# VH-VL binders against BTB/POZ domain-containing protein At4g08455: the designs that were tried, part 6

Target 1, 243 residues: BTB/POZ domain-containing protein At4g08455, of Arabidopsis thaliana (Mouse-ear cress) (q6dbn1)
Amino acid sequence: MRCISCREEYLPRNAGTCKECYVEAGETEEELKREIDDLKAKVAFLRLSSSLDHGTSSTSRSFTDVVLIASEDNAGSPPIPAHKSVLVSRSPVFKAMLENEMEESLSGTIKISDVSYDALRTFVYYLYTAEACLDEQMACDLLVMSEKYQVKHLKSYCERFLVTKLSPDNSLMTYAFAHQHNAKHVLDAALSQIVENMDKLTKREEYMELVEKDPRLIVEIYEAYLSKQVNTAAGGTSTSKTS

## First folded at step 1 (VH-VL)

Design P08 (from P01 with heavy chain G99E Y100L R101Y Y102S L103R S104F G105Y Y106G F107M Y109V, light chain N93K; framework fv_pamlectabart)
Fold by ESMFold2-Fast, scan of step 1:
Structure P08 (fold): chain C 243 residues (1-243), chain A 120 residues (1-120), chain B 107 residues (1-107)
Amino acid sequence: as target 1 above (243 residues)
Amino acid sequence: EVQLVESGGGLVQPGGSLRLSCAASGFTFSSYWISWVRQAPGKGLVWVGEINSDGSSTNYAPSLKDKFTISRDNAKNTLYLQMNSLRAEDTAVYYCARELYSRFYGMDVWGQGTLVTVSS
Amino acid sequence: EIVMTQSPATLSVSPGERATLSCKASQSVSSNVAWYQQKPGQAPRALIYGASTRATGIPARFSGSGSGTEFTLTISSLQSEDFAVYYCQQYNKWPLTFGAGTKLELK
């Protein structure tokens, strides 16, 4: 039953014997049980914390020592409560900010520029759980934030997600975004997609806009294409001959 | 607080030159394309030009490319607009504005503007 | 260049009413249209980008729609602070171009 389940997985898996699959499934079950128990404990803690909020306003605040505010609009979104210890351990930028005698460390308030409330909330959730629910827009927003606050694992996570969303239709715009935000993994993947579809490059609506706004990007694309042609020709001399 | 502050405006005679500055604070200036936009008294908004994040590329409105030059100093978080051969028709409030996501989503943050008056 | 045509030039409405502002492009601009609000003596304020996405801090009564060549900005229940000039802008093709503006005034 388990071996049949392992064989029908959508992701590539290392093949094993029925006995080996059974042993692996047993070990995975124990790991998942521990994760479920941990999540249940976390949910129970959150429920207990909410019950205690029926007291004074200071009761809820005792669980956090800093608040983050999305300040893009300056109108004020709800503050996001957090723990300095979590921010410091996850981001060297937050560590520098909170361990020095700076206004953020003294006031207990951190204002984050250029970010929506939803993106900031998801970013903070990731700092606590190492999990984030991504769509294409959220992945872009969190990639920008991960670069700004030097959260390398989140940047890699967002880049991997964006690579799965690459298509011939979005690759030119994705390449431009990746170039601006030093997203090397996405940049390389987008460039590869563009180069594989060079016959369509000049037919894209965005092509003329990029030629006019940032011709350097277009030059880099053509240079990469020429490099590919040279490498392909060199490889061809060793693979086979046409009679 | 994300902020752009223009300065350097004033009265100039026809044929004169003027350099405007735009000081950025509260965000990573070197990551954004920035536009200059002008507005003549009682008229609408007119795009002047833009500059990319590292300053290596600029684009201008076709009518202005021969007399206006945009540059930036990322170490000083400052944007510049050099204006030469000014005419009465160049009288306007000049705004700098930050472009969202590498110029593909419009402008989200605007300065308060600096007035340039070209008059004899 | 792409010409952006806004209509009407002036719209007179009362508080609590719905206002609908139109913006037409001379050629397709996909969804690459932004809307800005400007009050006398103030800098423009971003309202909408990508034709329909509200900028941060913009009240839910503001909504944008459209694609291609026809776009609309709708204010569902007008408030006194909403009387201003509204501009649409295309950022699909260089040079970037703005409409001439629609002035929203008290009836």
Scores: ipSAE 0.000, ipTM 0.415, lowest interface PAE 15.6, mean pLDDT 78

Design P09 (framework fv_pamlectabart)
Fold by ESMFold2-Fast, scan of step 1:
Structure P09 (fold): chain C 243 residues (1-243), chain A 119 residues (1-119), chain B 107 residues (1-107)
Amino acid sequence: as target 1 above (243 residues)
Amino acid sequence: EVQLVESGGGLVQPGGSLRLSCAASGFTFSSYAISWVRQAPGKGLVWVGEISGSGGSTNYAPSLKDKFTISRDNAKNTLYLQMNSLRAEDTAVYYCAKDRWYLGYFDYWGQGTLVTVSS
Amino acid sequence: EIVMTQSPATLSVSPGERATLSCKASQSVSSNVAWYQQKPGQAPRALIYGASTRATGIPARFSGSGSGTEFTLTISSLQSEDFAVYYCQQYNNWPYTFGAGTKLELK
């Protein structure tokens, strides 16, 4: 049995990818259900979010019981106050962290790696409100965090945004980013864009850098291109005939 | 008492396949991401890949993505590493490691299982 | 990928002395560095995370410091059980990468 509705037909080396399509569809369905649940619970989160956005509010006054700190690359950024109950309800990873680990539960401090203060603040704001204002950089930052903390709706939202921003000029770097961060929807869209503009691939400055840093990534692009050419030639008896 | 026990290692011929298992106990298995890390004889540690607590997300070292697959069965508290197209350079002790926060810090490790790829 | 460089490759010290192990990242990894201890024939054991926070059950003689690209593991008043290989690891960027290790041996 094969998945005839998915793009796996253009990547023959990915035999048995029908299971991946099924898993992704299941995750999308889960995200839609969560979106409905988020709407029903939004009044509680909006009440809590006023504590996060109020510049004059202190952690004690806001009744917060945990603080999140961005990486030291942004040394001097203020701690972000939050409620353990909100983090636990929105992220299975935060639930595991705060319910199962004594040190984090007792210290009330969570250090978040590989994130800017602005990205962390926006991520926390999303956990409270289910809303985020995206530009390309913020979408990338939040996608990474949504994957790490298993916030599936936010990951889907960021991927949809990034797909709308794809162009021939950014597709190679977007593909590399999506490959690194398991962003399947963005990865497939970026790969399609690259394959359609194959004549420009070797002329990009980023091409040589990727050949040196991630040669397998370039091989995968050429394999996808070859697979598309083979499938295009083999499909439709009007253009390709063998006997 | 957190325990991780790897199994399934052994001799395999070049081009062959092998599936490793990691049996977990002493913690809520489905709540934690777990990584596979390998170590060639006399060499250092190399990260292979990770899987989220639910099993919905996997990430791999770029050089290993197309030949290694990580999966888990949360009902059985067991993690798997499917290895295909094995070569001599894949000879190593393979460890499963519990990721404390899904941030890449490994608080507990199994004792490892040796995979030897030779003719 | 980020390259982690550990020095020295081997450090010979006597019990009761202080050992200082260095780890350098090819680019900034913030404070997202962990240290692991590995004895012959055994699995690695977590010592430090977040560059400076001791893991549960790790003696106070183990101390980590650093941020950005330069990190240090210090073992004060060495005990006989401390002779092992020590690895640093960055978890700031994917893929996660380890240093080649520093072997702490009896002088």
Scores: ipSAE 0.000, ipTM 0.411, lowest interface PAE 16.1, mean pLDDT 78

Design P10 (framework fv_pamlectabart)
Fold by ESMFold2-Fast, scan of step 1:
Structure P10 (fold): chain C 243 residues (1-243), chain A 121 residues (1-121), chain B 107 residues (1-107)
Amino acid sequence: as target 1 above (243 residues)
Amino acid sequence: EVQLVESGGGLVQPGGSLRLSCAASGFTFSSYAISWVRQAPGKGLVWVGEISGSGGSTNYAPSLKDKFTISRDNAKNTLYLQMNSLRAEDTAVYYCAKGRLYWSTYYFDYWGQGTLVTVSS
Amino acid sequence: EIVMTQSPATLSVSPGERATLSCKASQSVSSNVAWYQQKPGQAPRALIYGASTRATGIPARFSGSGSGTEFTLTISSLQSEDFAVYYCQQYNNWPYTFGAGTKLELK
């Protein structure tokens, strides 16, 4: 909400990163954290017959009212049983899907495309517990899912993790990924690293692939670098004015 | 070699004002956000605030709201901290600390040696 | 603001031993924790960021771990130069906050 006002005062990329927007996001995260802590206590007693305990007796099917299926590997990954009430409370997308007599609400089955079983399992576990073990691949997978299902706190968590894993070797591909999924914190961090290492940009294997697949991203990188050069030249005019 | 050199510290009367400077070299100054961090004698580290690479955005610790102002002159590779309405509890070594990113510092990869500010009568 | 609690306040160890330093956040900070070393009269030096990634030039004996609210800095095979004050810092939320520090002393 306040991001548009911050954009007028700051660079467009500062929307969501200015103090006012960040404080508001922090207040929302604290509100969600309290809600998640309340749900953890509820889930603790359900864990013995929890939908997250695969291999639990058939009794677990009587308490869960929906199953989620990862469709990336159509090889028959196990369905993940869950509670509609948990999904609805955590995701406005699941709420829309399950509350308006959609096929998923009627059949009790939700098929999620282009996601691995492990990623879906971890995502569902996060919706119940607010906990997830991240490596770089899982952080990318959960970032995509958090954007698709509008789980704001998980998206923030994954972005912060990915920023800590940035290097000159992965910054170009991380930039492309962040651009595709509107991961603004990761996008800024990756762009900064690319601009810092511009002399090596055209020597990267990924460079030619991005020129072919999405040349706009390469143009944006060069524009950022040019902007940096203009700012540096303006600052150094006193040193070069006599040459 | 990345180098940050703070200056402008000294003795100041309660209620007074002081401006600190941080001279940067060894990196492209305008490409990085930079923070001020202070440390009272014998105490821990306290973040004061940060400024983006362009100087277009600043962020401060709420306890120091409206008292401190951070600015930068990218033409001179220099960062500033304007301190107003100083009190005894503002006595500390003030460090400038470099981030790895353009818009925010997050964590600090390089630190200056610090400059001591003493507020007393 | 997020409060970072370091324990113990002082840790007494001998050279060659392993030191384990704890840092706890009052709420989840993901993996967005950095560790710094400070020797008397000197500026802090970055050791670890992202809870577990060593900063450039930091010896392999320094390692970090943790996520969420509980973080650990481990120094294996302590060297004489490692006796210093260590600070943890969260950068998940503004304002950035530091722990009060753990002083590593010769036993």
Scores: ipSAE 0.000, ipTM 0.393, lowest interface PAE 18.6, mean pLDDT 79

Design P11 (framework fv_pamlectabart)
Fold by ESMFold2-Fast, scan of step 1:
Order: structure tokens, then C-alpha cells, then sequence
Structure P11 (fold): chain C 243 residues (1-243), chain A 120 residues (1-120), chain B 107 residues (1-107)
């Protein structure tokens, strides 16, 4: 059997080393074809977005029928052309907006406040391709947008990414963020990180911010810590099960 | 300690250009959005623009977008404001201000400010 | 843009008294309002964010309240060091906008 390439080269978030990718030739070929098709779709959309960013004379591909603008008050956010059918199929909020007799449906323009051009472009790219290039800030921005526009897949994608970036230094604020935006996957992971590092809780500069803004979150953290202690003592998943 | 220190201000002729710097210390620079805010003598605070932690996105006050550019060098923990086509009304103290991580646009730490004077 | 209107422009009070400063937004900004204190020749100092949350190190005599379009900063039992200009700021919408300031001066 011959390992042609590691999946991590195409999709870094997927588990798999060359040794772990040992599969029958037919299965490997099918898998690689799917990955190539996915990358082609991503590249095609990114090229469209990049052309718009460059401000060159743009040809209307596939007769786009709506434009999205990052902010009403931004003097120079370039409009992002899109298809109403794609927006409607990916977001029930866009469906309501575009199928109702709203300004957006009548004017062909959707103005999205408090979002950067980069975040909006990445959001639209995700609606077309179900993929996005994330860093911590982009993941937070897109998570907020996914909640607002009810794009459940994007929210899950951003949550998975944010979980990989959890550390003792950011877990308290990540917990607060996740709680505010009903991001349960991130919330559970952040809470776990916090209770594993309880000795650091009151030493964080952000601790008083959380006490002032939402003291209930601090209570929830201590309750979770006590619950974990009881479960651990009962012989849960800890090495201390033998006490 | 967390601090921001602006530099590069001075006297500029109308139509001239100037680049301001903001040196950051005491926090993970790449994790925070930072804004420039200006204040004309005897006047209130006016937001100029912001840049994301990664530097991948910028937003500007609409009246300033065509003349001002914000950038950052995360390896040097330094923020920049490039100002072009300066006019008398751009005379102000320019502050850099660090956002809270998840309450973007509220500022927890401000620099001392650097004075820019456009002479006529 | 959202206009933030502060009143009064100047408030004259004595130490030990209570000061109440008003800030009104031209449209709803939810709870995304911050307050800053600025003394002559100094940088602004963070006081409140999220309409009611005190910034780190800010004394308990400072309190913020409000939501939507009406916001208030209250300073109970004024100290001599509290005489300064106070700015409110909304950060719900771009561009972020500040009020014109309320100058708190000794009566």
C-alpha cells in the first residue's frame, strides 16, 4: 500500500499522518478526489473575492443579484456581490430578509453593521463553500455573525477552532464570550480549562471584569469546580479514583 | 505593566504627511484590537480607526478613510498611523487605545498621546 | 453616525456631594457605552464599560447605569481628584462616537 500524501496537508484540522493514512488504493483515490474538488471550490470563490478587493473591472459571474456592504458608515468598504438563492438557503435570517418586502429585497443591498470587510468576505465565502480560514479574532467575529444570521454549521466550525486556542490565559474571557453568544461547545471547554486551573482564577486581570459584568458566571465556575471534585473523588476519570 | 507609548508627532505643513507610532508592552499585542483616537485643542475625543489583533482588518471613521492608514508590526509590538494630505483641522493630540478583548471598541488602556500640529 | 449627547456641558459641585452625568444616544446602542475621565494635559482614563461595569482599579463611588438610548454616570461622595472632564462613548456601531464631554468643576 502506498501513502500518496497526508490529509493534514490539504485539511490541517483533520487528524491523520502518513502512517495513519494507510488505506487501500481505491479508498485513498476517492478521498483525494473529494479533497481536490473541495479545494477547487474554495480557490474559485477566493479568486472572485480577491478580484473585488483589487478594484478591477469586475465581470458579474453567475448574475449576482444582491450586494453586501460591511457598514453603512464605512466610506470605502467595497460591496460583496452574492446570490440571493445562496444566502436564503444558508441562513433563515437572510431568507426572512430577502423574501419579505424589506429594503434589502427591494434595493438588492444588504448593509451589515459592526463587521469588518474581511469578516464579511470570509462569512460570504463560508456560505458558498462551507469553509473559512480562521485566526482567533476571525473565529470570534464569525461566531457572532453565525449567531446573528443563524448559520449553525459556521458557529460549530468557529467553536471547534476556538477550543484549540484555549489556554489558562484566555479561558476566563473565552468562557464569558461563549456564555454571551450561547456557544456551548466553547463554553464547556473553557469551563473545563478554568476548573483545571482554579488557582489562577482570582489572579487574572479579567476576574474583576467578570465579577462586575456577570457575577453569576463566577458562581457557575465554583459550582462546576465543586462538582468536578465530587465526581473525581467518586472514582470518575481521574487517576485519584483509588484515593 | 500594560502601557502604550505614542511617538512621531510634530509640526507639519498643510498637504504634508506624517507617520505616528505606538509602542505596546505588558500584554500579548497580537490578541487585541487597537484604535487611534484624536483630540483637537480644547475639543472632545474623535475616533480615527481601528486594526484587528492579527492586522487582517481595519476600520476607519468615514471622513478619514482616504487620508489615514493604520498598520501594525506584531513582531515589534508597534502600531502605526500613516497620515497623508494633512489640513489644519487635523491638528490634534493622537492617542492609541487598546480595546478589551471581547468588548471591542471600549478602551481599557490609553497612551499619553502625541501632538500633531498642521501649521496653516 | 450615532450622535452621543452629554448634559450638562458643565456641572458645578462641591466635594462630598453626588454628581449625576447624562449621556443620550441618537439611536439604541444596547448596553455598549463606556465612560472616560480626562484631566487637563492627561490621557483619558477608563471608568466604565458595558454601561455599568467598572474598569479595573476604579473606586466604588463611580457607577454607571442605563440601556438603549439613556445612560447615566453617577459619582457618589465626590473627592477633590474627581474634578475633570467626563466622556461617554458608544461602541455598538461603527464609527465609534464620543459625547462632547461634561466638565465637572468645583463650585
Amino acid sequence: as target 1 above (243 residues)
Amino acid sequence: EVQLVESGGGLVQPGGSLRLSCAASGFTFSSYAISWVRQAPGKGLVWVGEISGSGGSTNYAPSLKDKFTISRDNAKNTLYLQMNSLRAEDTAVYYCAKSYRYWKGAFDIWGQGTLVTVSS
Amino acid sequence: EIVMTQSPATLSVSPGERATLSCKASQSVSSYVAWYQQKPGQAPRALIYGASTRATGIPARFSGSGSGTEFTLTISSLQSEDFAVYYCQQYNNWPYTFGAGTKLELK
Scores: ipSAE 0.000, ipTM 0.444, lowest interface PAE 12.3, mean pLDDT 79

Design P12 (framework fv_pamlectabart)
Fold by ESMFold2-Fast, scan of step 1:
Structure P12 (fold): chain C 243 residues (1-243), chain A 122 residues (1-122), chain B 107 residues (1-107)
Amino acid sequence: as target 1 above (243 residues)
Amino acid sequence: EVQLVESGGGLVQPGGSLRLSCAASGFTFSSYAISWVRQAPGKGLVWVGEISYSGGSTNYAPSLKDKFTISRDNAKNTLYLQMNSLRAEDTAVYYCAKDLYFRSGKYYFDYWGQGTLVTVSS
Amino acid sequence: EIVMTQSPATLSVSPGERATLSCKASQSVSSNVAWYQQKPGQAPRALIYGASTRATGIPARFSGSGSGTEFTLTISSLQSEDFAVYYCQQYNNWPYTFGAGTKLELK
């Protein structure tokens, strides 16, 4: 496996950089595995602790110290009780919010108005359990939330799920979504899918709509396709073309 | 051209149920979130709810969540609104309204249907 | 929920005049506000989105401005076809909410 993204293997001075990329990737993988194991152990402990707090009144039995609301007004959706310690340990954004004496820290209420109750409930459940049941829409909703609250493992999990659902039929709209939400892994996979199926691109109903509504994305697709053509041509099956 | 055509409205007794349909054409139906918006006679616009492009997620106005269910059939390019436990205050013209961008569900409504009138009366 | 307050409820103007319609949000909605025109017996028609961007096919006499909590729709040199009800809408937060409307009527 080579460091394709660096493309440094052709320059002797940069050979060490590709080697360093391999070392870094291996160390990152081991670090992530250890963090996953640590999180699973921590979550198992929190689950066992919470088994003592079975009840019908969240505020009196679970010792929850914060509530999350899926809408700006809690009239339509019930509040989701949670523990500040769990939110802080799982999200740097919640940590900043709750430690800096913001209104959320003082009131004990966090409002998340641009998410469904089911998505927010699943997100909070993930913070406690490191588990989430995904379909395409839930993966998209949780990906957006994981970016906003900087929950790296959930974002990676959602991106991997969405990549498995990529097809020539959905790659264009998936590319647009990934671009908007900084989902680089999905973005790269969707772009590759589109570029591999360029013959079909202009036949899509979505193509003309995207040209009118977000032409910059179409320009990026054509630029990627041209780059692929140049790189493919440069490789040549015969390198002995010197006169 | 983009068209949304609502149907299924009519007179219904209090406590009754009704299912509205919205037939879509002229755009890739499966790529857009669609909302239902209602308007009581002589009154303003009230958002009822929204369904994601795939049908995997729905959001409702808080007062209507337990009464109304939105669903879609992407193979038939059709949106549905199931209305249960109807009361006189549910009397309104019901519009389906299309989101501007792919999979967004958070933009303004660029195209609306002509509406279908639901009258709840004894 | 975010409450959208439109003023005035009714505005009496003559053709050729400038009409200014106000819309206030109970809390910040960034620039995620749209304006719609509705004529009797017709569906709403999108005019402006993102507070200031005209929708496709909308004449230049329609302009929008504002951000945060204060928004304005301006119609310069009113035409006879512009007498209608105008609604503002925020799409920053669920549930999406509309103002009660401003009716433009002939003076």
Scores: ipSAE 0.013, ipTM 0.523, lowest interface PAE 7.2, mean pLDDT 80

Design P13 (from P09 with heavy chain G53Y D99E R100W W101Y Y102D L103S G104L; framework fv_pamlectabart)
Fold by ESMFold2-Fast, scan of step 1:
Structure P13 (fold): chain C 243 residues (1-243), chain A 119 residues (1-119), chain B 107 residues (1-107)
Amino acid sequence: as target 1 above (243 residues)
Amino acid sequence: EVQLVESGGGLVQPGGSLRLSCAASGFTFSSYAISWVRQAPGKGLVWVGEISYSGGSTNYAPSLKDKFTISRDNAKNTLYLQMNSLRAEDTAVYYCAKEWYDSLYFDYWGQGTLVTVSS
Amino acid sequence: EIVMTQSPATLSVSPGERATLSCKASQSVSSNVAWYQQKPGQAPRALIYGASTRATGIPARFSGSGSGTEFTLTISSLQSEDFAVYYCQQYNNWPYTFGAGTKLELK
């Protein structure tokens, strides 16, 4: 797993933990904090019987009872061994899958569609350790997986990371991505970025593609822009008069 | 495709030193632990040591710990084995082998590089 | 260190026959055993891991079984390309250790 953005910005290149990837929201989100603390306590316990760290005896990693396979299976994408108990405790979707006599529970194999090996491995590592090394692509991949498997804390973390990477150059496509995957925090931040840079909107090469494929998104952008202009009352006053 | 290519082998005099390299391609090098495994002519496989994906930890066969050092350069996708105080019994083909989940099994191996320790 | 003992050292069989290779650990290694195939002049290739799981792309005629201290690799309906040396390996404890190998040869 990579922590390129974190290491490049201010962390040492040989930093060995993905905790440095966490982005602080500034204010405590009590529900998420409680879930993270609970997960960390459970992961600490599981490290006594299973660990992905080299500092732990290899004996502690035995007794895997399920394998996960990326849908693009080949010699470069091997199966990922895991423990059903970890998957069930971290994801309501895996719990339903493994407890309801589904084929995955009976065969011990879970096939996951539309995911790369690197994304799946990082996702599984997060389920065990509560750590993930993010760059923009990995954050997008893990956001999609966290939504599919209902891992709320990972989704929130990926959203916060993506917000820090917003720019006028990527905000339009980030808005479209967030809209498609119900990423409300990213959606709102991307929309604000676009609205603040409306003079550049029609000059983006992606603009014409979105007009053709999903014109509703463009309409929503213009409606948000109009709403902002009305609310700021730019005409006739030197300061905002809205209340 | 996944490839591991060892280099740096050759003839070395007893007591000499040698550094082997393993160039990796076709996978995210910085995400996997990698081992060195050696095989003396006509003999079986012997594990030398391993290095974690970040380079933050290494493990060695106890008999080789004080003579061999494993390191990696993730920016160059390259693994190294520094070999010191070489003796005739260190003569072997040296393989680098990619580990699945930090030790589960060696899913890909390089072609090997021959080290001959002889006067 | 854990000692892995493979038997027999050499097994002579004909194509189409079934070959059974044994691997015994000096102490319990759970199911943390892998099997590798090596042909002359070539690097080893992974066949089985976790004692019984076939590596990707490995034909169904290869199967592994066992747990604890006794493990078996079975090759059903031998093909000409299967004549090679086979190694078992434990990855339960450091140092990781291999068996001495079983050479599979033509009768």
Scores: ipSAE 0.000, ipTM 0.396, lowest interface PAE 16.3, mean pLDDT 78

Design P14 (framework fv_pamlectabart)
Fold by ESMFold2-Fast, scan of step 1:
Order: structure tokens, then sequence, then C-alpha cells
Structure P14 (fold): chain C 243 residues (1-243), chain A 120 residues (1-120), chain B 107 residues (1-107)
């Protein structure tokens, strides 16, 4: 499933000001546009999306040598056929798994726990095309998958999407999720959002649960808040001392 | 529950046009390729065409590519089949069916169909 | 295009018996074959995909096998609700193609 709209919306983009900065040097703008068009053509050529085209050739669907199975939602969910060569080239974890004489390499089956069929399918599609359509749940699911299989670009893409969805209402749970899955950019953004809205912290239904289950996270939030308060107070006293 | 519901069928004169709709619910619509399949009265199933989840790719049965156009509106969870230059031989029940052109399976969920009758 | 040939056109069997339906592709379609059941006045119902994987909610008495050009749908211990038309379909190559169907009827 290629999703150009989702990709353009949530990937880092050059602001309008960047384009305006080069108006005075129109020749540079034209050169950059030509280079961008050439790079887009090269990326399209290198994409494995053509190997998924049915055309008139059986090759498009043939020669899969491994199947992936989602175990969390296994109520007759279909196995996902894939190519070992693609998995190995996209993920160091799949490379280690399939190149060593492991059970997965020998059986031709990779069983993936704690993932839904839709998430696994979208993840595999991303390995072939570098494209995925995200909503908040899919972004969380794919972030977990990208961390586990070390697909750095997908992890960054999901983090950028989740940061755009941050609000005072979801920041506490987003912080906990990011902490658990080493999503540093989401973690920092969520923490900042929580600290700016400390009056709402104890009003979250998840607050009481986290106090009991993972009090470390709550302590870290209060420590960050105190650090910000001290820095603000220090600024005030510095101004006073200067007169 | 995953559902597909076709609409827009009816009586049309030879040479006329019709646009069929297929409303999807219960799944992430933009993630799945969807096909149109037709069945003439008392005959078998015939594939019309398929559109990718993003709408960026369409494929048609070679005999139908010049008269049928498949499109989708992912914001509205709706699939369309534009039919032009209709002839008596296009009389059939038209089904939309959820599939995956990327290499998973055939058509796992089907709508109930909408009847198109081409006659004067 | 790939031609899918189903045989027999009609199969007469009794409840409780085993039915075996054949589907032959004019060229290799690997394992990318699906089977559908259709009753009069109803939409097709997915039974099998990937030649041998049973679709969600399909009873264990339905099983598929085959690869390349020869495919089989087997229905063990036939029930009265199983009398219907069965279609095979290849989805390895565009255009996707269906067989003409096998009608399963009461003996």
Amino acid sequence: as target 1 above (243 residues)
Amino acid sequence: EVQLVESGGGLVQPGGSLRLSCAASGFTFSSYAISWVRQAPGKGLVWVGEISGSGGSTNYAPSLKDKFTISRDNAKNTLYLQMNSLRAEDTAVYYCAKGDYLWEYGMDVWGQGTLVTVSS
Amino acid sequence: EIVMTQSPATLSVSPGERATLSCKASQSVSSYVAWYQQKPGQAPRALIYGASTRATGIPARFSGSGSGTEFTLTISSLQSEDFAVYYCQQYNNWPYTFGAGTKLELK
C-alpha cells in the first residue's frame, strides 16, 4: 500500500521559507529541482514495487521462500509470503535470523508474536516499498516492529507521525509507550507536553495505574518539572542580581 | 465486521453510462486492493479490474480497459466503477471484492452485488 | 491470459460422501489459487486461498491442495448446505481468471 500523502505529511519537509531563500539564486533552485527529479527516478528504479506487479509474468507472485505469521490475532489470518532476500537486505535482525542455521531459516516460517495481521502486513509492505499509511494505532504497532527488527527509517517515520498527534489528553500514555520502546523523539516531545500541562497529570485515568505499575515514570516526570521550575527561578534571581 | 455494499445498478440503454459505488466498513480501506467482478445471468465469474489501496495502480481485464474505470475515495471509504458505452453483453451482477494484489490471497470478502441491466 | 479449467462441470454426490473438485491452469500459477462457493441468488463466499489455506470461518471438512498447474478442492463428509457451485481462481497473473465452475448436486 503506497501512501504518498501520508509520507509527504509526516516526513521532514522543506518549509516555504527555504524555497524563498533561493529565489535570488534561481539557477540554484532549477539545479536542485533537476537533481530532485533525477533522484526520484533513481529511487523508483531501485524500488522492489515492480517485483510485486502481476503484469503478465508469474514471477511477480512466484519465488517466495518464507512465510510470516502473526500470532496475536491468529483467528485464521493468512500467512504472508515474502522473499528471504528482501527481508535480509532490509533488516539486520532478519539477516541474522535467516542467514544463521536457525529454526526460521530451516522451516521457511517466521512466527511473530504480539502483532496483528494488519500491522505485520503493513510492515512487510514497507520493507518492499518504503511506504505505509499510518493512523495512531498503526504508527504505534509499526514503531514496535521497527525497533524489534531494526528498521531505522520506519521508526523515525512513525515517531514523526506520533509527535504530530500529541495532545495533553494522550501525552501521559504516549510518554509511557515511548519509554518502553526507546522512542527518544516521541519521549522528549511527550515529556515536554506533560510538563507544560502538569495541572492535568493527576486528572488522567492512566495516572493512578502508572503510579502502581511503573512509579519510575511518574518520578521522572516530576523530576523534569522540578528541573524546569529551578531553571525558571534561577533566571529570575539572576535578573534581580543584575538589577 | 468487514463489509462491502454495492449500489448504483439499474436499467440503462445501450450506449449509456453508469457509475457503481461500493461502500466499505470494518477495515482499513486504504490498506487493501479491491476488485470488481461481474457475473452474467446463469454464467460464471469474470474479473473486471482491481485498484491498489492507495489508488495509484489500476489493472483491468484487457477486453474492458477502454470502457471501465475504477477509482476510489479513501476519505469516504468508497470504491467506484465508471461504465461507459454499455452493451447488452455488459448485463450482469457486479460485485466488489476485497483482496490484496501485493501477494497475499484472493478475494476474501465480497459484497452482495448490484444488478446492471442493459436493454432498451 | 491464463485459462483455468474446472472438472467435472457437474458432480453428483450424496450427503456424507467425499467430493473432489479439480482445477487446472494453462501455465504455472505457483500456489496462488483461491476457491469460492456460490449458492443461487447469493454472493460468492471465500473458502480457500493460497491453494491450501482455509479462509476464516470455513469448516474443517473443506481442504485444498496443489501447486503449479494442478489444484484440488476436497469436501469430506458432505453436508446438505454444501450443494452449490464452486469456482477456482488464479491471482498469480493479471488478468485474474476464474474457472467455469463445478456444480455440486444431490445424487
Scores: ipSAE 0.000, ipTM 0.420, lowest interface PAE 15.3, mean pLDDT 79

